# VH-VL binders against Probable carboxypeptidase X1 (CPXM1), part 13

Target 1, 162 residues: Probable carboxypeptidase X1 (CPXM1), of Homo sapiens (Human) (q96sm3r113to274)
Amino acid sequence: TGCPPLGLESLRVSDSRLEASSSQSFGLGPHRGRLNIQSGLEDGDLYDGAWCAEEQDADPWFQVDAGHPTRFSGVITQGRNSVWRYDWVTSYKVQFSNDSRTWWGSRNHSSGMDAVFPANSDPETPVLNLLPEPQVARFIRLLPQTWLQGGAPCLRAEILAC
Below, E stands for the ipSAE of ESMFold2; O stands for the ipSAE of OpenDDE; V2 stands for 0.75 times the mean of E and O plus 0.25 times the DockQ between their complexes.

## First folded at step 14 (VH-VL; framework fv_nivolumab)

Design s5 (from m4 with light chain S31R; at its last look DockQ between E and O 0.75; V2 from the best seeds 0.00; counts 0 for: pae E 4.5 > 2)
Fold by OpenDDE, look of step 14:
Structure s5 (fold): chain C 162 residues (1-162), chain A 118 residues (1-118), chain B 107 residues (1-107)
Amino acid sequence: as target 1 above (162 residues)
Amino acid sequence: QVQLVESGGGVVQPGRSLRLDCKASGFTFSRYAMHWVRQAPGKGLEWVAVIWYDGSNKYYADSVKGRFTISRDNSKNTLFLQMNSLRAEDTAVYYCAKVGYSRYFDYWGQGTLVTVSS
Amino acid sequence: EIVLTQSPATLSLSPGERATLSCRASQSVSRYLAWYQQKPGQAPRLLIYDASNRATGIPARFSGSGSGTDFTLTISSLEPEDFAVYYCQQYSNWPFTFGQGTKVEIK
């Protein structure tokens, strides 16, 4: 067993601690980027389950503020929960920061280059990636690099920290 | 390039039935919910029906509930609209429409004209 | 259902002029509003989605603004090809509904 979840799924992490480079709509904002969050149609709304970046966003990112220095150890991702269309991220990078201004990446031990993590191949199956080396920081960003062909960069996530 | 081509329109008498087809290409049809929207001659647009990407659910405008059936065959990239008990007020150009990034319609077919007249 | 009311019914302008089209909803639709352009004998074309996002391939002279119940489509400088009928559409609530349209015609 690894480190426990930071609390995106459980709502322990408040909406105010979630940010993104862009959002397709308010209903698909970073507050919807929570693991296992569901489309709201069953509850009488039309909202989907995911954060989705704007189509014109060339460098999309999803950010979590841990509120204090935190040892991040892993990431879990899902695609978009929706009745309208399929969307999911297929790979992403991870960055860390203490001030939300200066960022450093999660790097491979062997190459020293920024690690590219494989993500999802369907909307619902959660995919866990452990960081090559746990990092202590306040902020963590997921940076989608590739996504479903013809789709959009949409994800739900949980962060592991201990 | 995304293309939607409607067919099946024509002139029918009230009370008769007609089926419309919409052939999709240029995108993965099975990934998207699809809609029918109609436009009476010289009038505005009216939403008619929607079907989920997997066909698991459907919704209809009150004006067509119980008379129209939306369906799809993802293996043939085709959307259908079975129209029964047609009325004069159903006279319209019928468009198939693809959902966009969200719930709006990013692409439309050129439409097929249905005329219900005695 | 949510009723969308567009104004004016007809807007007569010359090429190069600024066009301002209004769409008002009977109740809040948040930002779930799209604008479409339709020319005679053609299918509608998406211009704006989510109130202010310009669709791919749409010229910068088209812009959308507003939230809640009041929305505006602006064409900063009309081109000859912009003379058409414009519709707003809400997708906040079932059933989806359209405005009655605004015709932008050449003066």
Scores: ipSAE 0.667, ipTM 0.892, lowest interface PAE 0.7, mean pLDDT 95
Fold by ESMFold2, look of step 14:
Structure s5 (fold): chain C 162 residues (1-162), chain A 118 residues (1-118), chain B 107 residues (1-107)
Amino acid sequence: as target 1 above (162 residues)
Amino acid sequence: QVQLVESGGGVVQPGRSLRLDCKASGFTFSRYAMHWVRQAPGKGLEWVAVIWYDGSNKYYADSVKGRFTISRDNSKNTLFLQMNSLRAEDTAVYYCAKVGYSRYFDYWGQGTLVTVSS
Amino acid sequence: EIVLTQSPATLSLSPGERATLSCRASQSVSRYLAWYQQKPGQAPRLLIYDASNRATGIPARFSGSGSGTDFTLTISSLEPEDFAVYYCQQYSNWPFTFGQGTKVEIK
């Protein structure tokens, strides 16, 4: 309740404000990690429908620079949109920063531990996770914890912020 | 270990039909698009057909459109090629191939020979 | 359809020599080009994808370069097991196409 999309899906957040630990290819880069983005269908249109880290990336992350202090309240994720192969993240953590150097995690208020959010179980169904407590920061990272075995961590996302 | 095993090749006369099977193991078959590629004796490679991982769409080379049908049964980890109205120029070793993260072929079967006597 | 022309058709070299294989596309395929090795009686094996990325388990002596229309496969120092036929393949446009092959043989 209450916070609108930051604008990954709508392109209000430009490609230059998206970054990732690694990318499987340019067509699976962080600029493709936008909710509801679709794989290309035409000759010469080689963009796939997700951000995917490299399969060997042991510490994958997807980062959004809001450009200024922003109150983050939630995350929506999808798996990879593709005709070639399906992939999705099954759980992730969330971190925040004001300078992209010092990071703090979203905490499970009842346990005091870093919150682990259940993510996706199919390519397309969006999964909403509200943060236990909204956080004011400039940067937000999604850190995949588990994903389909033998694949890559792949996601599309939207951030809820006010 | 990824394994693709083709079967169903043989010698047939022009105008007849054959069905090729490709049995997959060592990976989640239903996760990947699959291709057929052929190689005429002593010749290079020719792409034949592709099927999406969920079977929702298919594409064919012009040389086989209307005569060949690609299909899959994900419950049996099997890819098929139904080849109708065979011609002498269809004589080749037929390989099934698995995509990697996208469109290129990261694993190939050992092939099955189809001979169409002219 | 996109035609891939490989040169030379045959490359006769000795073990330890450097092999340079060329693939030219009739129109741009961006970076969507793969290289395969095929030995007699065997299926092709993926060497390079996306022009320059080595596939899993491929020795460092194999490297790929290029984009657009001109691509090169280099084997820095030939080993006995490298004498085979090499194919390039584009996956930018339908139909996907292969070059006619370059045979690397012992001189």
Scores: ipSAE 0.416, ipTM 0.783, lowest interface PAE 2.6, mean pLDDT 91
ESMFold2 (binder alone), look of step 14: mean pLDDT 94; pTM 0.951
ESMFold2, look of step 15: ipSAE 0.126; ipTM 0.673
ESMFold2 (binder alone), look of step 15: mean pLDDT 94; pTM 0.950
OpenDDE, look of step 15: ipSAE 0.441; ipTM 0.838

Design s6 (from m4 with heavy chain D54S V99I; at its last look DockQ between E and O 0.79; V2 from the best seeds 0.00; counts 0 for: pae E 4.9 > 2)
Fold by ESMFold2, look of step 14:
Structure s6 (fold): chain C 162 residues (1-162), chain A 118 residues (1-118), chain B 107 residues (1-107)
Amino acid sequence: as target 1 above (162 residues)
Amino acid sequence: QVQLVESGGGVVQPGRSLRLDCKASGFTFSRYAMHWVRQAPGKGLEWVAVIWYSGSNKYYADSVKGRFTISRDNSKNTLFLQMNSLRAEDTAVYYCAKIGYSRYFDYWGQGTLVTVSS
Amino acid sequence: EIVLTQSPATLSLSPGERATLSCRASQSVSSYLAWYQQKPGQAPRLLIYDASNRATGIPARFSGSGSGTDFTLTISSLEPEDFAVYYCQQYSNWPFTFGQGTKVEIK
């Protein structure tokens, strides 16, 4: 509660700190997974407004390196901003790491299972999810679990962190 | 399975009009931008027009601007091409095409033949 | 507009041979290039998108490579069903354009 944006939208988090399991193209890479990023409207604009994993990616993830131990408190997501087609993630899990090799999940303490966060249902409306318990880590991953039927996992995000 | 079925082709005289329909099934039609592409007999492929998934924006090849109108009805899963002031050089098989994640065409229809001759 | 030039115009080969098809763009298209196969009386079929990604259901013998202005489609070992016309298409800038085609035929 009360943690500010880490800086995906503002570009305070540089492109080099964003990574993903896969991308449909460079124009849909992790560097496009920033909250409120927009696709160009002109016919020659090659960059779209989201990160999109490949459709065959069985375990998609979007990763942010905060650069140092950071208290993560929440996630904001949007769908894909595009004129070509719409896509969005409808649910995701969250994982954390200090070394990008070993990961632990955000837990739903009442069930003992990984928490599943409801995500988006349209391209633009941002959806906030506060973590059940804030986590101190360097890396955070969003792991899409479900997405628009017949589509691809696409998102834009912001991370809330102190 | 994804299917695109064109119809409305035929033989017409120069200066006349035709309307082509493309009925889509097996995917969420309203999600995708759609294109028309044509192929003159014995020739290569020529892109004709695009309409964005919402129907809000359209773009045309120079060869058909002002004569052809692309449109769609997302409630009926149907793409249209209104072809006015037809010329002999418009003679071709006309395909509707669905985009993939963006601009390339992952599925094509069967095509419908338009012949413009006297 | 961006002109795509395919070579050779015709490639006469036997089953089992390797086919190498070239597509050259008049200006950079980055990796925004697709390859399609078309058999007589049929619609084109997508083989490769983004220069090197195989479309769903396309056999591993098809591969694409290249970026910028020079692109290659390779069929590692031709099968009887591979004798067809192949088109490249750029989607970097409007209007989207196709190459003139390369016919792969039985020697």
Scores: ipSAE 0.079, ipTM 0.658, lowest interface PAE 4.9, mean pLDDT 90
Fold by OpenDDE, look of step 14:
Structure s6 (fold): chain C 162 residues (1-162), chain A 118 residues (1-118), chain B 107 residues (1-107)
Amino acid sequence: as target 1 above (162 residues)
Amino acid sequence: QVQLVESGGGVVQPGRSLRLDCKASGFTFSRYAMHWVRQAPGKGLEWVAVIWYSGSNKYYADSVKGRFTISRDNSKNTLFLQMNSLRAEDTAVYYCAKIGYSRYFDYWGQGTLVTVSS
Amino acid sequence: EIVLTQSPATLSLSPGERATLSCRASQSVSSYLAWYQQKPGQAPRLLIYDASNRATGIPARFSGSGSGTDFTLTISSLEPEDFAVYYCQQYSNWPFTFGQGTKVEIK
């Protein structure tokens, strides 16, 4: 009944395979963009539960390196887990690449345009989007398009692949 | 435009109580943890207290623990500091401060002066 | 608590000169270090966060560097409006703490 997770939540995907266009803070890097990851401040973990792009980043993206050609089929997103503030992405695009240089987008079947996926409306509820067409690639990027008004483009994610 | 406006400061005798208010505007108040920071006359800055955006957790400096209570009313965009059993060493300008993307303070009020003297 | 020690206590310089301010922590605070500027009768203003990130609206002449226990705020060329007191602050551990401040005054 679906493809399994790539392993962001389970840590099967190592931190070195996660990249981003920018990070708002030292503790909001791409290694924190993992589904269901939580702020561990009370436990001595100084990092928050999300990747957040810089405010001045005009084209923010979160990248996962699958390490080898992989058929991506879906994306799960989540907002920021934090005791300090809440943020979440409300929509995003998805791109694929084999060399991290040339990218192509996930497109709607009907329009042929890049698909815009609805994302979150609160910090914690996971939102699943299936790709209109599964794509075989090594790299996948999530590109936040809109986010909470007055907030920041912050997310946690899992990628589905089979 | 982010604005924080403190009020409630004044002159009180030791052992008395005072409540400070901080009215917030220009941002979604309920999204952010808020802090109180104080500054004794001619001295440096001292962190006093924090309250999470949800109001679920509060932390205090040892110097005020058990005497001060931080609270908030998100429906009124207002932060509070109830100060009991005031001491001379509590004399200071009290600032309310907003957190940024992380645990630094990106905006401060202009402060309200509390003077504790006999 | 983590003690932040700033140096020098007072820095006397002329407009156009380079200012270098030091902040040392009693233990590592990683990069969780901010710098603030305060002028007489005013509230502090954020300059730098996470040791080296310039806050929005802060002129490029302000820069922060360092990690762990040693941090530096640099003003490449002082403007008349830069003469003020500067504080560092750590937000690595409870309680948050500030340095005692460095006063940058006109020579």
Scores: ipSAE 0.444, ipTM 0.828, lowest interface PAE 0.8, mean pLDDT 94
ESMFold2 (binder alone), look of step 14: mean pLDDT 93; pTM 0.942

## First folded at step 15 (VH-VL; framework fv_nivolumab)

Design w1 (from s5 with heavy chain S102T; at its last look DockQ between E and O 0.75; V2 from the best seeds 0.00; counts 0 for: pae E 5.1 > 2)
Fold by ESMFold2, look of step 15:
Structure w1 (fold): chain C 162 residues (1-162), chain A 118 residues (1-118), chain B 107 residues (1-107)
Amino acid sequence: as target 1 above (162 residues)
Amino acid sequence: QVQLVESGGGVVQPGRSLRLDCKASGFTFSRYAMHWVRQAPGKGLEWVAVIWYDGSNKYYADSVKGRFTISRDNSKNTLFLQMNSLRAEDTAVYYCAKVGYTRYFDYWGQGTLVTVSS
Amino acid sequence: EIVLTQSPATLSLSPGERATLSCRASQSVSRYLAWYQQKPGQAPRLLIYDASNRATGIPARFSGSGSGTDFTLTISSLEPEDFAVYYCQQYSNWPFTFGQGTKVEIK
């Protein structure tokens, strides 16, 4: 049927394995980019429910270190969980690396171009994208390409791996 | 660019009601939570109420809870404040305010004066 | 609720001088503090959010610092248009509250 989750939602992937190109604020950092994470409404909760890149970030990315060579097969995304405003990524590309320095993209084999995955259209509904061909690598990046006009690239994610 | 215009203020006797409107333009209104903030003459600022971007939840300052109702019509880009059982201490300029990326207020209207006096 | 106390109440200075405005919270608000400027007959204008981030279009002479309970707004060299009332606001917990204001006036 399908490959199991890597463990962003479950916390099997620790915060130290998540990085991003930028964060709009500390409460919107990569450690908040976990599928189904929720914003807090109670006293002392400083965190909102997504990773959001800075508005001026021209090349946003969200990165997961699996810690070892891993066969990545798919990505699940959500928009931002928040009571203040809604934001979501509407499309993204995916890249892989073994050393976090040199990267290759998920390809649309029919066209030979980088695959562009349709993402979200609301804050909460998860959207699954299977990779055209599973990739073996240690690192995976999601690279937002489009998001709500006048907004910020925000997402929560889970990675599927066999 | 962003514009917030309040209306509906005036002079009213204690115990009466007023409704304030805030017309929004220059941004996607339905995307943002909205607030009302007031300022009594010669005094500081006091937060009054908030409404979620979809209208699903609302929260009020204790001083107005049970008397004021915040609401919105996203199809008309309009925020409302229904003020019932008005008291002299409700006399203030009332501002509508838009949230920024999180909870702070990045844009304010120019305000509408409500005077509660016998 | 969280009380914000601003000091001084009034700051009388000349153009070109450095202004230092203090805001102290009754309990920690972490970095969830904003500064607003208000001129007579006008609505407040956002200057600083998250304690130290300048809002878009705010001149570089405005800076904010602090975390927890002790916060400062600094105007490095006062311009004639900077003479106004300044408010701090916390947004860490309900209800969101404002300080009582610091008036910066021409001496």
Scores: ipSAE 0.083, ipTM 0.659, lowest interface PAE 5.1, mean pLDDT 89
Fold by OpenDDE, look of step 15:
Structure w1 (fold): chain C 162 residues (1-162), chain A 118 residues (1-118), chain B 107 residues (1-107)
Amino acid sequence: as target 1 above (162 residues)
Amino acid sequence: QVQLVESGGGVVQPGRSLRLDCKASGFTFSRYAMHWVRQAPGKGLEWVAVIWYDGSNKYYADSVKGRFTISRDNSKNTLFLQMNSLRAEDTAVYYCAKVGYTRYFDYWGQGTLVTVSS
Amino acid sequence: EIVLTQSPATLSLSPGERATLSCRASQSVSRYLAWYQQKPGQAPRLLIYDASNRATGIPARFSGSGSGTDFTLTISSLEPEDFAVYYCQQYSNWPFTFGQGTKVEIK
């Protein structure tokens, strides 16, 4: 009934189209924020399965460039896939842009405030959130608001668009 | 604040066994992989073993494979190192170490001395 | 295993001087390289991770650089409390390995 995935999981969206406000490590960069991507240490993959923001990052965000105006309809999130530690985002906001400079948020119809979406409660269970209203934009950002107590803002994601 | 406190060190004869404990506090122990690292007297550091945060997997240095066993009890915030068939070259201060954001060690215990001598 | 060779073995300097420590890997470790400080009778303390990131609470006078096989730890101006042994460590491949250490001593 919803829109298909944009292609973070399938790698249809290239690494160059993924950006973030910060990363705890180059092995935890935005290119690792793909749904169902796994830590591959035992397979020779030196990276973990998640994007994680730095601790000092007061306003963390994960950004996807759709490459052209796209109708975004939903977001799927996971926590960190890792043998070293577990982390996950528990809530986030969503923003859109056409030029990566001016941003507007996804808002609740009832309150008119920026919508806060519930996210994950474990590292692996995907959580789907539909946007209150689909938005046409080139860029979409996920902005972690809360995360596991004592942990870090880490996520994997897929974007739904049609 | 993060604290790691090792115990169980002492003097043993070659071929004997010894178990080390590491009590963790100041962080959610079950969220982090833990390591053992040792240091022979007057020498450098040597990685010994690692255990995943949930205990699902373990890795060892070749020098201790088949003799040492790393384990953990997350309900007790405790890391263990069972050392069997001890050798003179196992003499060292043994540290438990916590992983950081990834595979480096951001916190260490004070260490416990193990002396293997006849 | 990956062998890390540190140089020099001993570095004799005075407070206020610049210290430059080298760590060379037998093969590339990308940026998966950490630096630790150890004082006599104490446990190691993390200084740098991922080759160039300062750990929390580490003074700005400590800096790390390098990638691949050649890495450098720099102390811009030595403080009395900086005289210690410094170790590099790679976490690119199993087993994790340390350099043999560089002792920074007071001249």
Scores: ipSAE 0.693, ipTM 0.899, lowest interface PAE 0.6, mean pLDDT 95
ESMFold2 (binder alone), look of step 15: mean pLDDT 94; pTM 0.951

Design w2 (from s5 with heavy chain K98R S102T, light chain R54L; at its last look DockQ between E and O 0.81; V2 from the best seeds 0.00; counts 0 for: pae E 5.3 > 2)
Fold by OpenDDE, look of step 15:
Structure w2 (fold): chain C 162 residues (1-162), chain A 118 residues (1-118), chain B 107 residues (1-107)
Amino acid sequence: as target 1 above (162 residues)
Amino acid sequence: QVQLVESGGGVVQPGRSLRLDCKASGFTFSRYAMHWVRQAPGKGLEWVAVIWYDGSNKYYADSVKGRFTISRDNSKNTLFLQMNSLRAEDTAVYYCARVGYTRYFDYWGQGTLVTVSS
Amino acid sequence: EIVLTQSPATLSLSPGERATLSCRASQSVSRYLAWYQQKPGQAPRLLIYDASNLATGIPARFSGSGSGTDFTLTISSLEPEDFAVYYCQQYSNWPFTFGQGTKVEIK
């Protein structure tokens, strides 16, 4: 199985370490992109269970700052937890950075191309993908490539790191 | 394209019942929570009810609680509003509306007129 | 319930002029406010959501601003097709509520 979770689900990773290219709403911001986070069902809960990029975002990404150089080994993804609608990412790429400016991708060993990881097919079943090769970096991005037709990329995630 | 088509409106006497239908097309109906919103003649808009995308929960305006029931059949792409014990003040054009990514309404039907009068 | 008060009740303007519509909430709704346009005999159409986000397909001459209790819809330059009634709606708290509407009419 490899490395333990970085701490998105457990809230060990603070909200300030989560960023995104865009958000459909503040209730669908990167701070809601945490594995197994639940949507609000009652009054006073103004947030849903997912990060969702804006529909017009041509290059959506979800970013986690590990705070220091970290060896990333895998990613777990879910779809959106919501009473309003369901959405999920069906595939994504992964990128790494040490300065949030220069990025390199997780590459497939056989093709040498950026790896495209299969993601979800329902809102709640977590899908684990191990990186072809663990990477040492401070920042990791998930880049949705495909998602449920007629919507926007929405996900919850956990990062595996040693 | 997204389409919502209401039907079932008409003229009824106070105390009677009426059921409205809303037929959805152009999108996966089962993915979206749906709302009813009404508009009295020459007046503004009033939220009536909502149902979750899977029908697991419902909420109503106080003005219709205990009298109206929202429901849906996802296999038929249809939203329903069962209206019982109708009152004169229920007279309105009734719209079905789809929820957006959050709790606003991104698409509306053309509406169906319900007239409650003696 | 949260009461939304729109002003003015009627706004008489000419094509090409700037329109400014106000919506005030009886308590804070954060940024959970939408604007709709309704033309005679038609259903409402979404213009703005989350106070300032332009809905898909809506012309850039429409814009929304504000947070908390005070919100504004602006039409930078009125087109003939913009003369209609405009409603604000909050979705911060149950029940969802609408303003009473502002009619933008030809002067």
Scores: ipSAE 0.684, ipTM 0.889, lowest interface PAE 0.6, mean pLDDT 95
Fold by ESMFold2, look of step 15:
Structure w2 (fold): chain C 162 residues (1-162), chain A 118 residues (1-118), chain B 107 residues (1-107)
Amino acid sequence: as target 1 above (162 residues)
Amino acid sequence: QVQLVESGGGVVQPGRSLRLDCKASGFTFSRYAMHWVRQAPGKGLEWVAVIWYDGSNKYYADSVKGRFTISRDNSKNTLFLQMNSLRAEDTAVYYCARVGYTRYFDYWGQGTLVTVSS
Amino acid sequence: EIVLTQSPATLSLSPGERATLSCRASQSVSRYLAWYQQKPGQAPRLLIYDASNLATGIPARFSGSGSGTDFTLTISSLEPEDFAVYYCQQYSNWPFTFGQGTKVEIK
């Protein structure tokens, strides 16, 4: 058993509830940051398979508005699904908010400092990170800390909530 | 520093074959899809072919389908264009080009001239 | 396939002047249009992608706008190195296609 998905993959969480600090292009916007989303290759369908921040973004973040107070328990991430190039985030922090203005971080139990979660090492393999302590909030942010050199932070995600 | 260097151009008779090489340096070649684009003397640009970053799929312009083959060797950082059954209309400068984040071309080589004449 | 029509064919301008180049597509290409610069005897160089995004290392005097079928490249104040041929390119539909070019030449 485990905590159920919030619904990024299933589209239960609508595009309007996803936001990011920046996007490298429209086809790499926050609406593409959904677990298992696939790149589009058809004529006229140029949506790629990840959210990617701009390379110059000094403080990249990907945000989900749950719409109401929600008990967040975990995060699943993937790298970018694409035929054009590969990219992935290798570590991230997690933050929470009730108003999208004041944020607090997920804490590492042993150090008392903000937890840093190991993320991905290839485009497709999902990586689960359970939060050290579940957090009740309306908003959750993933904040990439490290990623493949020579590119932008790119990810797909699902959020677990109990 | 991203560099793309084409070679293998020259003068060739119609119906013969030629192979172009594009050597890449200054970036992780195996990370990027690659294109060939050509330009006939005094004319505009024409897209020729693309190959995915892992070599798993390829697309061609109608004007070259069945005659040209794009390929890559990621261990040697090299892109290839095998050009068979050459015609006068294939006379052009051939450029290799790297994909940006999606389908457009962010870096181009200096080009190599192919002249098909009898 | 999608035809891109550039206008004017030639712009004759002096350094310091503003250049405005047009590209029109035969059907919608959404935002999936790039602009390239090509100087005599040289390879093309990417200027703009996704209609309006400035490529790495390109000066801020270059800007792009438009969506759908009508696109514009603007050079706010021409420098001597800007006298070249400019091509638009769509990457919405296979095959990828280019406009015929607009030559920006010194008056």
Scores: ipSAE 0.590, ipTM 0.844, lowest interface PAE 1.7, mean pLDDT 92
ESMFold2 (binder alone), look of step 15: mean pLDDT 92; pTM 0.918
ESMFold2, look of step 17: ipSAE 0.062; ipTM 0.638
ESMFold2 (binder alone), look of step 17: mean pLDDT 92; pTM 0.913
OpenDDE, look of step 17: ipSAE 0.631; ipTM 0.875

